# Designs tried in a protein design chat: VHH binders against Trk system potassium uptake protein TrkA homolog 1 (trkA1). Part 16

Target 1, 124 residues: Trk system potassium uptake protein TrkA homolog 1 (trkA1), of Methanosarcina mazei (p0cw17r1to124)
Amino acid sequence: MKAVIIGAGEVGYHIAKALSPKNDVVIIDKDEEAAKRADELDVLVIEGNGANAEILSRVLQNADLLVAVTGVDEVNIVACMTAKLIMKNKNGWKDTKTIARVSNPDYIDSPVTSRAQVGVDLMI
Short names: E, the ipSAE of ESMFold2; O, the ipSAE of OpenDDE; V2, 0.75 times the mean of E and O plus 0.25 times the DockQ between their complexes.

## First folded at step 17 (VHH; framework vhh_8emy_2)

Design n1 (from c2 with G56S; at its last look DockQ between E and O 0.94; V2 from the best seeds 0.84)
Fold by ESMFold2, look of step 17:
Parts: structure tokens; sequence; C-alpha cells
Structure n1 (fold): chain B 124 residues (1-124), chain A 124 residues (1-124)
């Protein structure tokens, strides 16, 4: 499978490490030190903003899964929203599943708890 | 001294195939992800393809997907780009690049090191 991971902190790094032996993995983090750490893994690393549409459009073709697990809920949600918008406008791309880590309970217990409304197939 | 030497370019007719090579020296080739980038006269650089350390993960620009194939042979320290069904708009100088892809705050993507390039010209 092909997985795109946004965020190379503790969670993202360990997901990438677990997946990399048997899967096609791309990991993205805006922080230089996080990108350097992730570069130790057998994955494709991009240093950049994982919610940036230009970056996402380059990585999402043939992706089975997008997992947004930065420490910033808003980046995670926006990355999933942006990914769904890109896929809507791209002919022939597979349906990528989107997962966002959302830590702030106000987002979980508030009007944005509907996963499909914001382009997030699963909030964790 | 890190050295990247591209070869295999030439003048070909539309519909032809070419295989580009990038010979690497001065660093541990198998420890770095690699890329192809191209640049036509008077235009900015255009990313073409990326490959992970082992070759297990790859990415392609939409304009070349299905026609180009990136590969590497770590024992011989060589990166390849197989280009099939060439079109006039593929005409450019092709460069290989070492290290993970970095995007600055303006959205400009760049790589740590690039080679000298090999010219590909597709003309009727």
Amino acid sequence: as target 1 above (124 residues)
Amino acid sequence: QVQLQESGGGLVQPGSSLRLSCAASGFTFSSYQMHWVRQAPGKGPEWVSSISKSGSSTLYADSVKGRFSISRDNPSKTLYLQMNSLRPEDSAVYYCAKGYWTFDSSGYGYFDVRGQGTQVTVSS
C-alpha cells in the first residue's frame, strides 16, 4: 500500500517506521530537525507544510491512506480537507482514506465532529 | 566531494524511448533518496520523479506518470530514469538530485545537490 504521513513527531515517525518495511511511505514535516530524523527511515521525506496543496498534489496520486498526525489539530484537519479537494479535481486518482489526529476536545464535541463534512474519514 | 554525473540524453523522435543514468560518487549512495528534475530553456525547474533509499517508494509528476519509471541500483551507485512515449514537451536538461525535498515558505522546492545535467531533445 501507499501511505502519506503528515507530521514526523513521535506519532508520525513511529507510524512511518512501522509501515516502511512493507509499504510505500511518504512523510512530510515543516520542521527541519523532524525531517532529518525521518530521513533515517527508508521512506520518502519532504520538508514542508503538509497542508500545502502544491505539496499534497505531488504525493497523493495512488495513495491509499493519508494520516495527519502533527501536533497542530488545525493543520491535520486542513490537510485532510485539502487532500479531498485535490482528489475531487483529479481524474483517475484512487479514493484516498484520510485520518486526522484531533486532540482538542472542543473540536471533537463541537459542530465539526462530523468527519465527512471536513474531509476527514476518521478522527483519532 | 559529492559528484553526480548524468548521461543518456540525446535527440530523438516523438514516441521514442530513452534511459537516463546518474552515476554517483563521494557519498554513501544507498543512504539517500534521489530525484530527477528537468529544466527547459527559459523555464524554472520542474520536478519529475523521486525514489527512496531502497527503491521501495516512488513518486512521479502527473505529466510523466505512466510513461516514465525511476529506478536505482545501489551496488553500482547508479540512478536511472526510463522515459517512454517521449513528447516534444519532455525536451529539457535532466538533472539528478540527492537528498530529501525541501520547500521554503514561498513554496519553492529545492534539493541539496544536483548534477550537471543531460540534454533530452524530442523533435520531429
Scores: ipSAE 0.760, ipTM 0.892, lowest interface PAE 0.8, mean pLDDT 88
Fold by OpenDDE, look of step 17:
Structure n1 (fold): chain B 124 residues (1-124), chain A 124 residues (1-124)
Amino acid sequence: as target 1 above (124 residues)
Amino acid sequence: QVQLQESGGGLVQPGSSLRLSCAASGFTFSSYQMHWVRQAPGKGPEWVSSISKSGSSTLYADSVKGRFSISRDNPSKTLYLQMNSLRPEDSAVYYCAKGYWTFDSSGYGYFDVRGQGTQVTVSS
C-alpha cells in the first residue's frame, strides 16, 4: 500500500511510523521542525504545503490512502479536495481514499454538501 | 565532507537503456533518503525520482513512470537510476541529491546536497 500523509505533527508522525515498515509512505509538512522530525522515519519527507496541487500531483500516483491531519481544518479539507481533483484528471490512476481531520463543527455538520462531494471520504 | 558523484551518462539512441550511478561519501548514506533530478538546457531543474532510506518507498515523476527505476545499495553507498525506453526529452544533466525535499514559497523544490551531475543525451 502507498499512503500520503499531510501533516507531520503528533498524529501524522505516528501514522507514518506505524505504516512505514510495510508500506510506501510519503509525509508532507510545511513546518521545518516537523519535517526534520519526520525524516527520522524510513519514509519520504517533503517540506511544503500539503494542499499544494503541484506537490500532491507528484506523490499521489498509485496512492491508496491520503490522510490529512494537520492542525488546520481548511488545509486538510483542501488537500483532500485537491487530491480528488488531480485523480479525476489523471487517466489510469487508482482511486485514493481521502481522510481529513476536522475539528470545527462548522465543517463537520454541513447540511448542504456531502463530504464525498467535496473530496473527503472520511472525516475524523 | 559530503560528496555525491554521478556516473553512467552518455550518448544513446531513442529506445535504449542507461544505468546511472551515484557514489556517496562523507556521510551515513543509509540515514538519508536520496533523489534524482535532471536539468535540460534552457529549462529549470526537474525532479525525477526519490527513494527512502531502506529503499522501501519509491516515487517517480509522471514523465518517467514505468520507464525509470530507482534503487540503492547502502553497504556500498551507491544510488542507481535504471533508465529504459529513453526518449529525446530525457536528455539532461542528471544529479543525485541527498535529504528530504523542500519547497520554498515560490514553489521551487530543492534538496540538501547534490552532485556535479552526469550528462545524458538521447538522439538518433
Scores: ipSAE 0.847, ipTM 0.915, lowest interface PAE 0.5, mean pLDDT 94
ESMFold2 (binder alone), look of step 17: mean pLDDT 81; pTM 0.808

Design n2 (from c2 with G56R; at its last look DockQ between E and O 0.91; V2 from the best seeds 0.83)
Fold by OpenDDE, look of step 17:
Structure n2 (fold): chain B 124 residues (1-124), chain A 124 residues (1-124)
Amino acid sequence: as target 1 above (124 residues)
Amino acid sequence: QVQLQESGGGLVQPGSSLRLSCAASGFTFSSYQMHWVRQAPGKGPEWVSSISKSGRSTLYADSVKGRFSISRDNPSKTLYLQMNSLRPEDSAVYYCAKGYWTFDSSGYGYFDVRGQGTQVTVSS
């Protein structure tokens, strides 16, 4: 499968490390040191904002999974939302499952909008 | 000294095929993800394709997807770009680049090391 990982911190790095031996993996982080560390793995590394639509549009080619696990809840959510919007506008592309790490309870228990409606299939 | 030398460019008709090569030296080729970028006259650099260390992961720009294929031979330290169904808009200098992909705050992506390039001209 193909996985796109947003955030190359401890969680993202280890996810990439686990997936890379048998999967197509792209990992994105705006921090130079995190990107450098991720480059030790057999993955494609991008140093940049993982919520950036231009970057995402270049990597989401029939991606099976997008995992946004930066330390910033809003970035993770926006990355998932942006990914879903991009996929919706691409004919013939696979549906990408989006996973966002969210720590703030204000975002987890939304009474108004379902998570799926905002482009997040799973929050962790 | 890190060196990248592109070859295989030329003048071809629309619909034809070319195969570009990039000979790498001065570094452990198999330890780095590699990329193709191109620049047409009067335009900025355009990312074309990326490949991970082992070749497991590949990415393509939308403009070349389905027509171009990136590959690598680590024992010979060579990167390849198979270009099929060439179009006039594919005309550019093609460069191979080493290392992870970096985006600045303006959204411009770049690589720190690339070759001198090879000219590809598609014309009737």
Scores: ipSAE 0.871, ipTM 0.928, lowest interface PAE 0.5, mean pLDDT 94
Fold by ESMFold2, look of step 17:
Structure n2 (fold): chain B 124 residues (1-124), chain A 124 residues (1-124)
Amino acid sequence: as target 1 above (124 residues)
Amino acid sequence: QVQLQESGGGLVQPGSSLRLSCAASGFTFSSYQMHWVRQAPGKGPEWVSSISKSGRSTLYADSVKGRFSISRDNPSKTLYLQMNSLRPEDSAVYYCAKGYWTFDSSGYGYFDVRGQGTQVTVSS
């Protein structure tokens, strides 16, 4: 499988470490030190803003999964939204599953509200 | 001293194949992700392909996907780009690059180190 991970803090790093032995993994973090740490894994590392559409368009082809786990809820949601918009405009690309970490309870999906229509398939 | 030396370019007809090589020295080749970048006359650099340290993870620009194949041989410290079905639009100087991809605060993407390049010219 191919997974794209936004955020190389503790959560993202450990997801990448767990997946990398058997999977195609790309990890993105804007922080230089986080990128250097992730570079010790057998993954592709990009230092940059994971919500940047130019970056996302280069990494999402054939991706099965996008996991956005930065410490900033808005970046995680925007990354998932941007990814879905990119895939909508690309005939023949997979329907990548998008997962966002969201800590602010005001943003979390509920039976009354869901962000699936704005590109987040699952919140964690 | 880190050195990257590209070779294998040439003048070919459309539809031809070429295999580019990048010989690496002065660093532990197997510890770094590697990339191909190209630059046509009068244009800025264009990313072509990336490969993780083991070769498990690869990325390709849309313009070359399905025609180009990146690979590496860690024992010989050599990166390769197999280019099939070449088109005039592929004409450029091709560079290999070492290290993870960095996007700066202005949104410009660049790599840590690149070689001096090898010329590929595709003409009818």
Scores: ipSAE 0.743, ipTM 0.874, lowest interface PAE 0.9, mean pLDDT 88
ESMFold2 (binder alone), look of step 17: mean pLDDT 81; pTM 0.819

Design n3 (from c2 with Q33E; at its last look DockQ between E and O 0.81; V2 from the best seeds 0.75)
Fold by ESMFold2, look of step 17:
Structure n3 (fold): chain B 124 residues (1-124), chain A 124 residues (1-124)
Amino acid sequence: as target 1 above (124 residues)
Amino acid sequence: QVQLQESGGGLVQPGSSLRLSCAASGFTFSSYEMHWVRQAPGKGPEWVSSISKSGGSTLYADSVKGRFSISRDNPSKTLYLQMNSLRPEDSAVYYCAKGYWTFDSSGYGYFDVRGQGTQVTVSS
């Protein structure tokens, strides 16, 4: 499988580490020190904004999973939304599953249709 | 001193194949992800492909997916790009690059080090 991880903090780093032996993994973090730490793993690393559409369009080809686990709910939601928009505009690309960590209860108490509207398949 | 030396370019007809090589020295080759970037006259650099440290993870630009294949041989410290079904728009100087991909605040992507390049010209 191919997985794209947004956020190389504690959670993202350990997801990438767990997946890397058997899977194709890309991890993205805007913070230089987080990117340098992730670079010790056998994964592809990008230092950049994981919600940036240009970055996402380069990594999502044939991706099975996008997991957005930064410390900022809005970045996680926007990354998933942007990913779904990119896949909608790309014929023949997989329908990537999107997961966002969202800690603010105001975002997760929304009706189910509002989650589908913003492109997050699962909130954690 | 990090050195990257590309070779294998040439003048070919459309539909031809070429294999580019990048010989690496001055660093631990197996500890870094590697990339191919190309630059046509009068244009900015265009990312082509990336490969993880072990070769287990790869990425390709949409314009080359299915036609190009990136690989590496860590014992010989050599990166490769197999280019099939070449088109005139593939004409460029091809560079290999070392280190993870970094995007600045303007969205411009760059790599730690790149080589001197090898010319690929596809014309009928």
Scores: ipSAE 0.785, ipTM 0.909, lowest interface PAE 0.6, mean pLDDT 89
Fold by OpenDDE, look of step 17:
Structure n3 (fold): chain B 124 residues (1-124), chain A 124 residues (1-124)
Amino acid sequence: as target 1 above (124 residues)
Amino acid sequence: QVQLQESGGGLVQPGSSLRLSCAASGFTFSSYEMHWVRQAPGKGPEWVSSISKSGGSTLYADSVKGRFSISRDNPSKTLYLQMNSLRPEDSAVYYCAKGYWTFDSSGYGYFDVRGQGTQVTVSS
């Protein structure tokens, strides 16, 4: 499968490390040091904002999974949302499962809208 | 000294195919992601394709998806770009680049090292 990982911190790095031996993996992080560390793995590394639509558009084709695990809840949510929007606008692209790490209770316990409606299939 | 040398460019008709090569030296080729980028006259650089260290992961720009194929031979330290169904808009100088991708606000970003390029001209 193909996995896109947003955030090359502790969690993202280890996810990439675990997946890379048998899967196609792209990892995105805006932090130079984190990106450099990720480059130790057999993955494709992009130093940049993982919520950036242009970057996501370049990596999401045929992606089975997007895992947004930066230290910023909003970035993770926006990345997932943007990914879903991109998929809807691309003909013939398969649906990508989106996972967002979210720590702020304000987002987790929101009664206003479902997580799926904002492009997050799973929140962790 | 790190060196990248592109070859295989030329003048071809629309619909034809070309295979570009990039010979790498001065570094451990298998330890780095490799990329193809291109620049047409009067236009900014455009990312074309990327490949992971082992070749297990590949990415393509939308403009070349389904037509171009990136590959590498680590023992010979060579990067390849198979270009099929060439179009006039594919005309550009093609460069191979080393290292992970740093994405900036310009939409292109930069790489560690780039070769001198090879000219591809598609014209009837």
Scores: ipSAE 0.673, ipTM 0.859, lowest interface PAE 0.7, mean pLDDT 91
ESMFold2 (binder alone), look of step 17: mean pLDDT 80; pTM 0.801

Design n4 (from c2 with D62E; at its last look DockQ between E and O 0.92; V2 from the best seeds 0.85)
Fold by OpenDDE, look of step 17:
Structure n4 (fold): chain B 124 residues (1-124), chain A 124 residues (1-124)
Amino acid sequence: as target 1 above (124 residues)
Amino acid sequence: QVQLQESGGGLVQPGSSLRLSCAASGFTFSSYQMHWVRQAPGKGPEWVSSISKSGGSTLYAESVKGRFSISRDNPSKTLYLQMNSLRPEDSAVYYCAKGYWTFDSSGYGYFDVRGQGTQVTVSS
């Protein structure tokens, strides 16, 4: 499968490491040091904002999974949302499952909007 | 000294195929992800394809997906781009580039080092 990982911190790095032997993996981080560390792995590394639509548009084609695990809840959510929007606007692209790491209860316990409606298939 | 030398370009008819090569020297080739980018007259640089260190992960621009194939031979320190079903809009100078992909605050993507390029012209 193809996986796109947003955030090359501790969690993202290890996810990429685990997936890379048998999968097509792209990892994105805006932090230079994090990107540099990720470059130790046999994956494709992009230094940039993982919620950026231009970057996502370049990597999401045929992606099975997007995992947003930066230290910033909003970035993770926006990345997932943007990914879903891109997929909807692209003919022939398969649906990408989106996973967002979210720590703020304000976002997790929202009674107003379904997570799926905002482009997040799973929050962790 | 890091050196990248592209070759294999030429004038071809639409629908034809070309195979580009990039000879790398001056660095440990197998330790770096590699890329192809192209630039047409009057246009900015366009990313074409990327490949991880071992070749296990590949990425393609939407415009070339299904037609182009990136590969590498680490023992000979050579990067390849197989271009099939060529179109006039594929006409450009093609460059190979080293390192992970970096996006600046303006959204412009760049790479560590690139070669001098090879001209590809697709015309009837």
Scores: ipSAE 0.877, ipTM 0.928, lowest interface PAE 0.5, mean pLDDT 94
Fold by ESMFold2, look of step 17:
Structure n4 (fold): chain B 124 residues (1-124), chain A 124 residues (1-124)
Amino acid sequence: as target 1 above (124 residues)
Amino acid sequence: QVQLQESGGGLVQPGSSLRLSCAASGFTFSSYQMHWVRQAPGKGPEWVSSISKSGGSTLYAESVKGRFSISRDNPSKTLYLQMNSLRPEDSAVYYCAKGYWTFDSSGYGYFDVRGQGTQVTVSS
């Protein structure tokens, strides 16, 4: 399988480490020190903003999973939303499953829309 | 100390195939992700493909996906790019590059080290 992980902090690093022996993994973090640590793993590392549409468009073709686990809820939600928008505009690309870490209950409890309408298939 | 030497370029007709090689020395080749980048005359550099340390993870630019194949042989410290169904638009100097992909504060992507390049020209 192919997985794209946004955020190379504690959670993202360990997901990438667990997946890398048997899977195609790309991990993205804007922080230089986090990228250097992730570079110890057998994965593709990008130092950059994981919600950036140009970066995402380079990594999402044939991706089975996008996991956004930075420490910033808004970045995680926007990354998932942006990924769905990219795939919607691409003929023949599969619909990548999107997972966002969201800790603020105000974002989970919205009375108007579900997370699927924002492009997040699963919130954790 | 670090050296990357590309070879295998040439003048070919549209539809032809070429295999590029990149011989690495002066560093532990198996410890770094590697990439191919190309640059046509008068144009900026264009990323082509990336490969993880073991070869288990790969990425391709949309313009080359399905036609180009990146691979590596860690015992011989050599990176490869198999280029099939070549088009005039593929004409460029091709460089191999070492290290993870970094996007700077201005949004430009770059790599730590690249070689001197090999010329690929696709013309009738």
Scores: ipSAE 0.777, ipTM 0.898, lowest interface PAE 0.8, mean pLDDT 89
ESMFold2 (binder alone), look of step 17: mean pLDDT 81; pTM 0.816

## First folded at step 18 (VHH; framework vhh_8emy_2)

Design r1 (from z1 with D62E; at its last look DockQ between E and O 0.91; V2 from the best seeds 0.85)
Fold by ESMFold2, look of step 18:
Structure r1 (fold): chain B 124 residues (1-124), chain A 124 residues (1-124)
Amino acid sequence: as target 1 above (124 residues)
Amino acid sequence: QVQLQESGGGLVQPGSSLRLSCAASGFTFSSYQMHWVRQAPGKGPEWVSSISKSGGSTLYAESVKGRFSISRDNPSKTLYLQMNSLRPEDSAVYYCAKGYWTFDSSGYGYFDYRGQGTQVTVSS
């Protein structure tokens, strides 16, 4: 399988480490030290903003899974939303499953938004 | 001293195949993800493909996906690019690059190292 992980903090790093032996993995973090730590793993590392559409368009490449687990809820949600928009414009790509870590209850309990409306298939 | 030597380019007709090689020395090749970048006359550099340390993870630019295949042989410190179904727009000097991909604050992605390059010319 192909997985794209946004955020190389503790959660993202360990997901990437667990997946890397048997899977195609890309991990993205804007923080230089997080990127350097992730570069110790057998994965593709990008130092950059994981919600950036240029970066996402290059890494999605018919991915099975996108997991956004930075420490910033807004980045995680925007990354998933942007990924779904990119996939809409790509013929023949499978519908990548998007997972976002969202810790702020205000985003979970919003009366006008659902995870499907903002492009998040699963919130954790 | 880090050295990257590209080879395998040539003058070919559309539809031909070529295999590029990048011989690496002066660093621990197996410890770095690697990339191919190309530059046509009068144009800025264009990312082509990336590969993880073991070769388990790869990425391709949309313009070459399905036609090009990146690979590496860590014991011989060599990176490869198999180019099939070549088109005139693939004409460029091809370079290999070492290390993870970094995007700056403007969202522009770049690589730190290049060798001398190898010329690929595809003309009818």
Scores: ipSAE 0.765, ipTM 0.888, lowest interface PAE 0.8, mean pLDDT 87
Fold by OpenDDE, look of step 18:
Structure r1 (fold): chain B 124 residues (1-124), chain A 124 residues (1-124)
Amino acid sequence: as target 1 above (124 residues)
Amino acid sequence: QVQLQESGGGLVQPGSSLRLSCAASGFTFSSYQMHWVRQAPGKGPEWVSSISKSGGSTLYAESVKGRFSISRDNPSKTLYLQMNSLRPEDSAVYYCAKGYWTFDSSGYGYFDYRGQGTQVTVSS
């Protein structure tokens, strides 16, 4: 399968490491040091904002999974939202499952709408 | 010094195939992800394809997906681009590029080094 990982911190790095032997993996991080560490793996590394639509549009085609696990809840949510919006505008693209790491109770306990409505299939 | 030398370009008819090569030297080839980019007259650079260090992960622009295939041979330090079902709009100078795909705040992506390029012209 193809996986896109947003955030090359502790969680993202280990997800990439686990997936890379048998899968196509793209990992995106805006932090230079995090990107450098991710480059230790046999994956494609992009240094940039993982919520950026231009970057995501280049990596999402036929992606099975997008995992947004940066240290910033809003970035993770926006990345998932942006991914779903891109897919809606692209005919013939696979449906990418989106996972967002979210720690803020404001987004978990009192959401304005359902997770699916904002393009997040799973929150962790 | 880092060197990337592209070859294999030429004039071909629509529907035909070409295989581009990029000979790398002056750096540890297997330690870097590699890329193909192209530039047509009057247009800006366009990313074409990327491949991880060992080839375990690949990525393609939507415009070439299903037609182009990127590969590498680390012992010979060579990057390849198999181009099938060529179209006139594929006409461009094709460049081999090394290293991180880095995006700035404006969403513009760049690489740390690229070759002199090889001309591909698709015309009936």
Scores: ipSAE 0.891, ipTM 0.935, lowest interface PAE 0.5, mean pLDDT 95
ESMFold2 (binder alone), look of step 18: mean pLDDT 80; pTM 0.813

Design r2 (from z1 with D62T K65E; at its last look DockQ between E and O 0.86; V2 from the best seeds 0.83)
Fold by OpenDDE, look of step 18:
Structure r2 (fold): chain B 124 residues (1-124), chain A 124 residues (1-124)
Amino acid sequence: as target 1 above (124 residues)
Amino acid sequence: QVQLQESGGGLVQPGSSLRLSCAASGFTFSSYQMHWVRQAPGKGPEWVSSISKSGGSTLYATSVEGRFSISRDNPSKTLYLQMNSLRPEDSAVYYCAKGYWTFDSSGYGYFDYRGQGTQVTVSS
């Protein structure tokens, strides 16, 4: 399995750690120190904005899972949304399952539309 | 001082295979993710492939996915790129690169250090 993890904080680091022994793992974080910590693991580390379409387009091919778990709800949602949009424009790519960590009740309790409509398969 | 020396390039016909090597020295090879990038005349650098410290995770550009294979031997401090089903558009100088893949705000990615490169020419 190939997993793309957005955010190398506490949650992202441990997800990467758990997945890395048996899976291809890419972890993306814009914070240098977070990226440095992630580099302790046997994973590919990218220092950059995980919601950036240019970065995502390079890592999403054949990805089974995208987990966006930064400390910023909007980044996590945008990353998932961007990933789904990229996949729609790429013929023959796998359907990547998207997971977004969201804590703001404004996005959970009063969404403008369904999670699936914004490219989030699972919200945690 | 950090040194990366690429080899294995040459002139080959379309459909043929070629294996590139990169000899590393001057740093703890096994402590760094490694990459291949290429640059064709008149074009900017293009990322080709990446591999994690122990080889547990690999990543490929869409243009080479399924045709190229990245690997490493940490005891000999050597990075490899197996290139199969070569195409004329694969013609470029291929560079071995070390360290983090860092992206700026514009989406441009760069690495810590790269070698002098080896020329690959695919032509009938």
Scores: ipSAE 0.890, ipTM 0.936, lowest interface PAE 0.5, mean pLDDT 95
Fold by ESMFold2, look of step 18:
Structure r2 (fold): chain B 124 residues (1-124), chain A 124 residues (1-124)
Amino acid sequence: as target 1 above (124 residues)
Amino acid sequence: QVQLQESGGGLVQPGSSLRLSCAASGFTFSSYQMHWVRQAPGKGPEWVSSISKSGGSTLYATSVEGRFSISRDNPSKTLYLQMNSLRPEDSAVYYCAKGYWTFDSSGYGYFDYRGQGTQVTVSS
């Protein structure tokens, strides 16, 4: 499978490490030190903003999963939203499943109708 | 001293195939993800493809997906780009680059490429 991991902190690094032996993995973090640490894994590393549409459009081709696990809820949600918008414009691409780690209970209990309205298939 | 030497370009007709090579020296080749970048006359550089350290993870620009295949041979310190179904818009100087992809704060992504490149010209 192909997985795109947004955030190379503790959670993202270990997800990428666990997946990398048998899977196609891309991991993205804006922090240079996090990117350097992730670069020790056998994955593709991008230093940059994981919610950036230009970056996402390059990594989502044939992706099965996007897992956004930065320490910033808004980045995680926006990355998932942007990914769904990109897939809407791309004929023949898989419908990538989007997962966002959301720590702030106000976002989990927010007045939106559902997480699907903002492009997040699962909040964790 | 990092050295990258591209070869394998040429003048071909549309629909032809070419195989580019990039010979690497002066660094531990197997420890770095690698990329192909191209630059057409009067245009800025364009990312083409990326490959992880082992070759287990790859990415392609939408314009080349399905037609180009990136690969590497770590014992011989060589990166390859198999280009099939070539089109006139593939005409460019092709460069290889090492290290993870970095995007700056403005969202511009750049690579560390140093070779002379190899010219690919597709003329109908």
Scores: ipSAE 0.747, ipTM 0.881, lowest interface PAE 0.8, mean pLDDT 87
ESMFold2 (binder alone), look of step 18: mean pLDDT 80; pTM 0.810

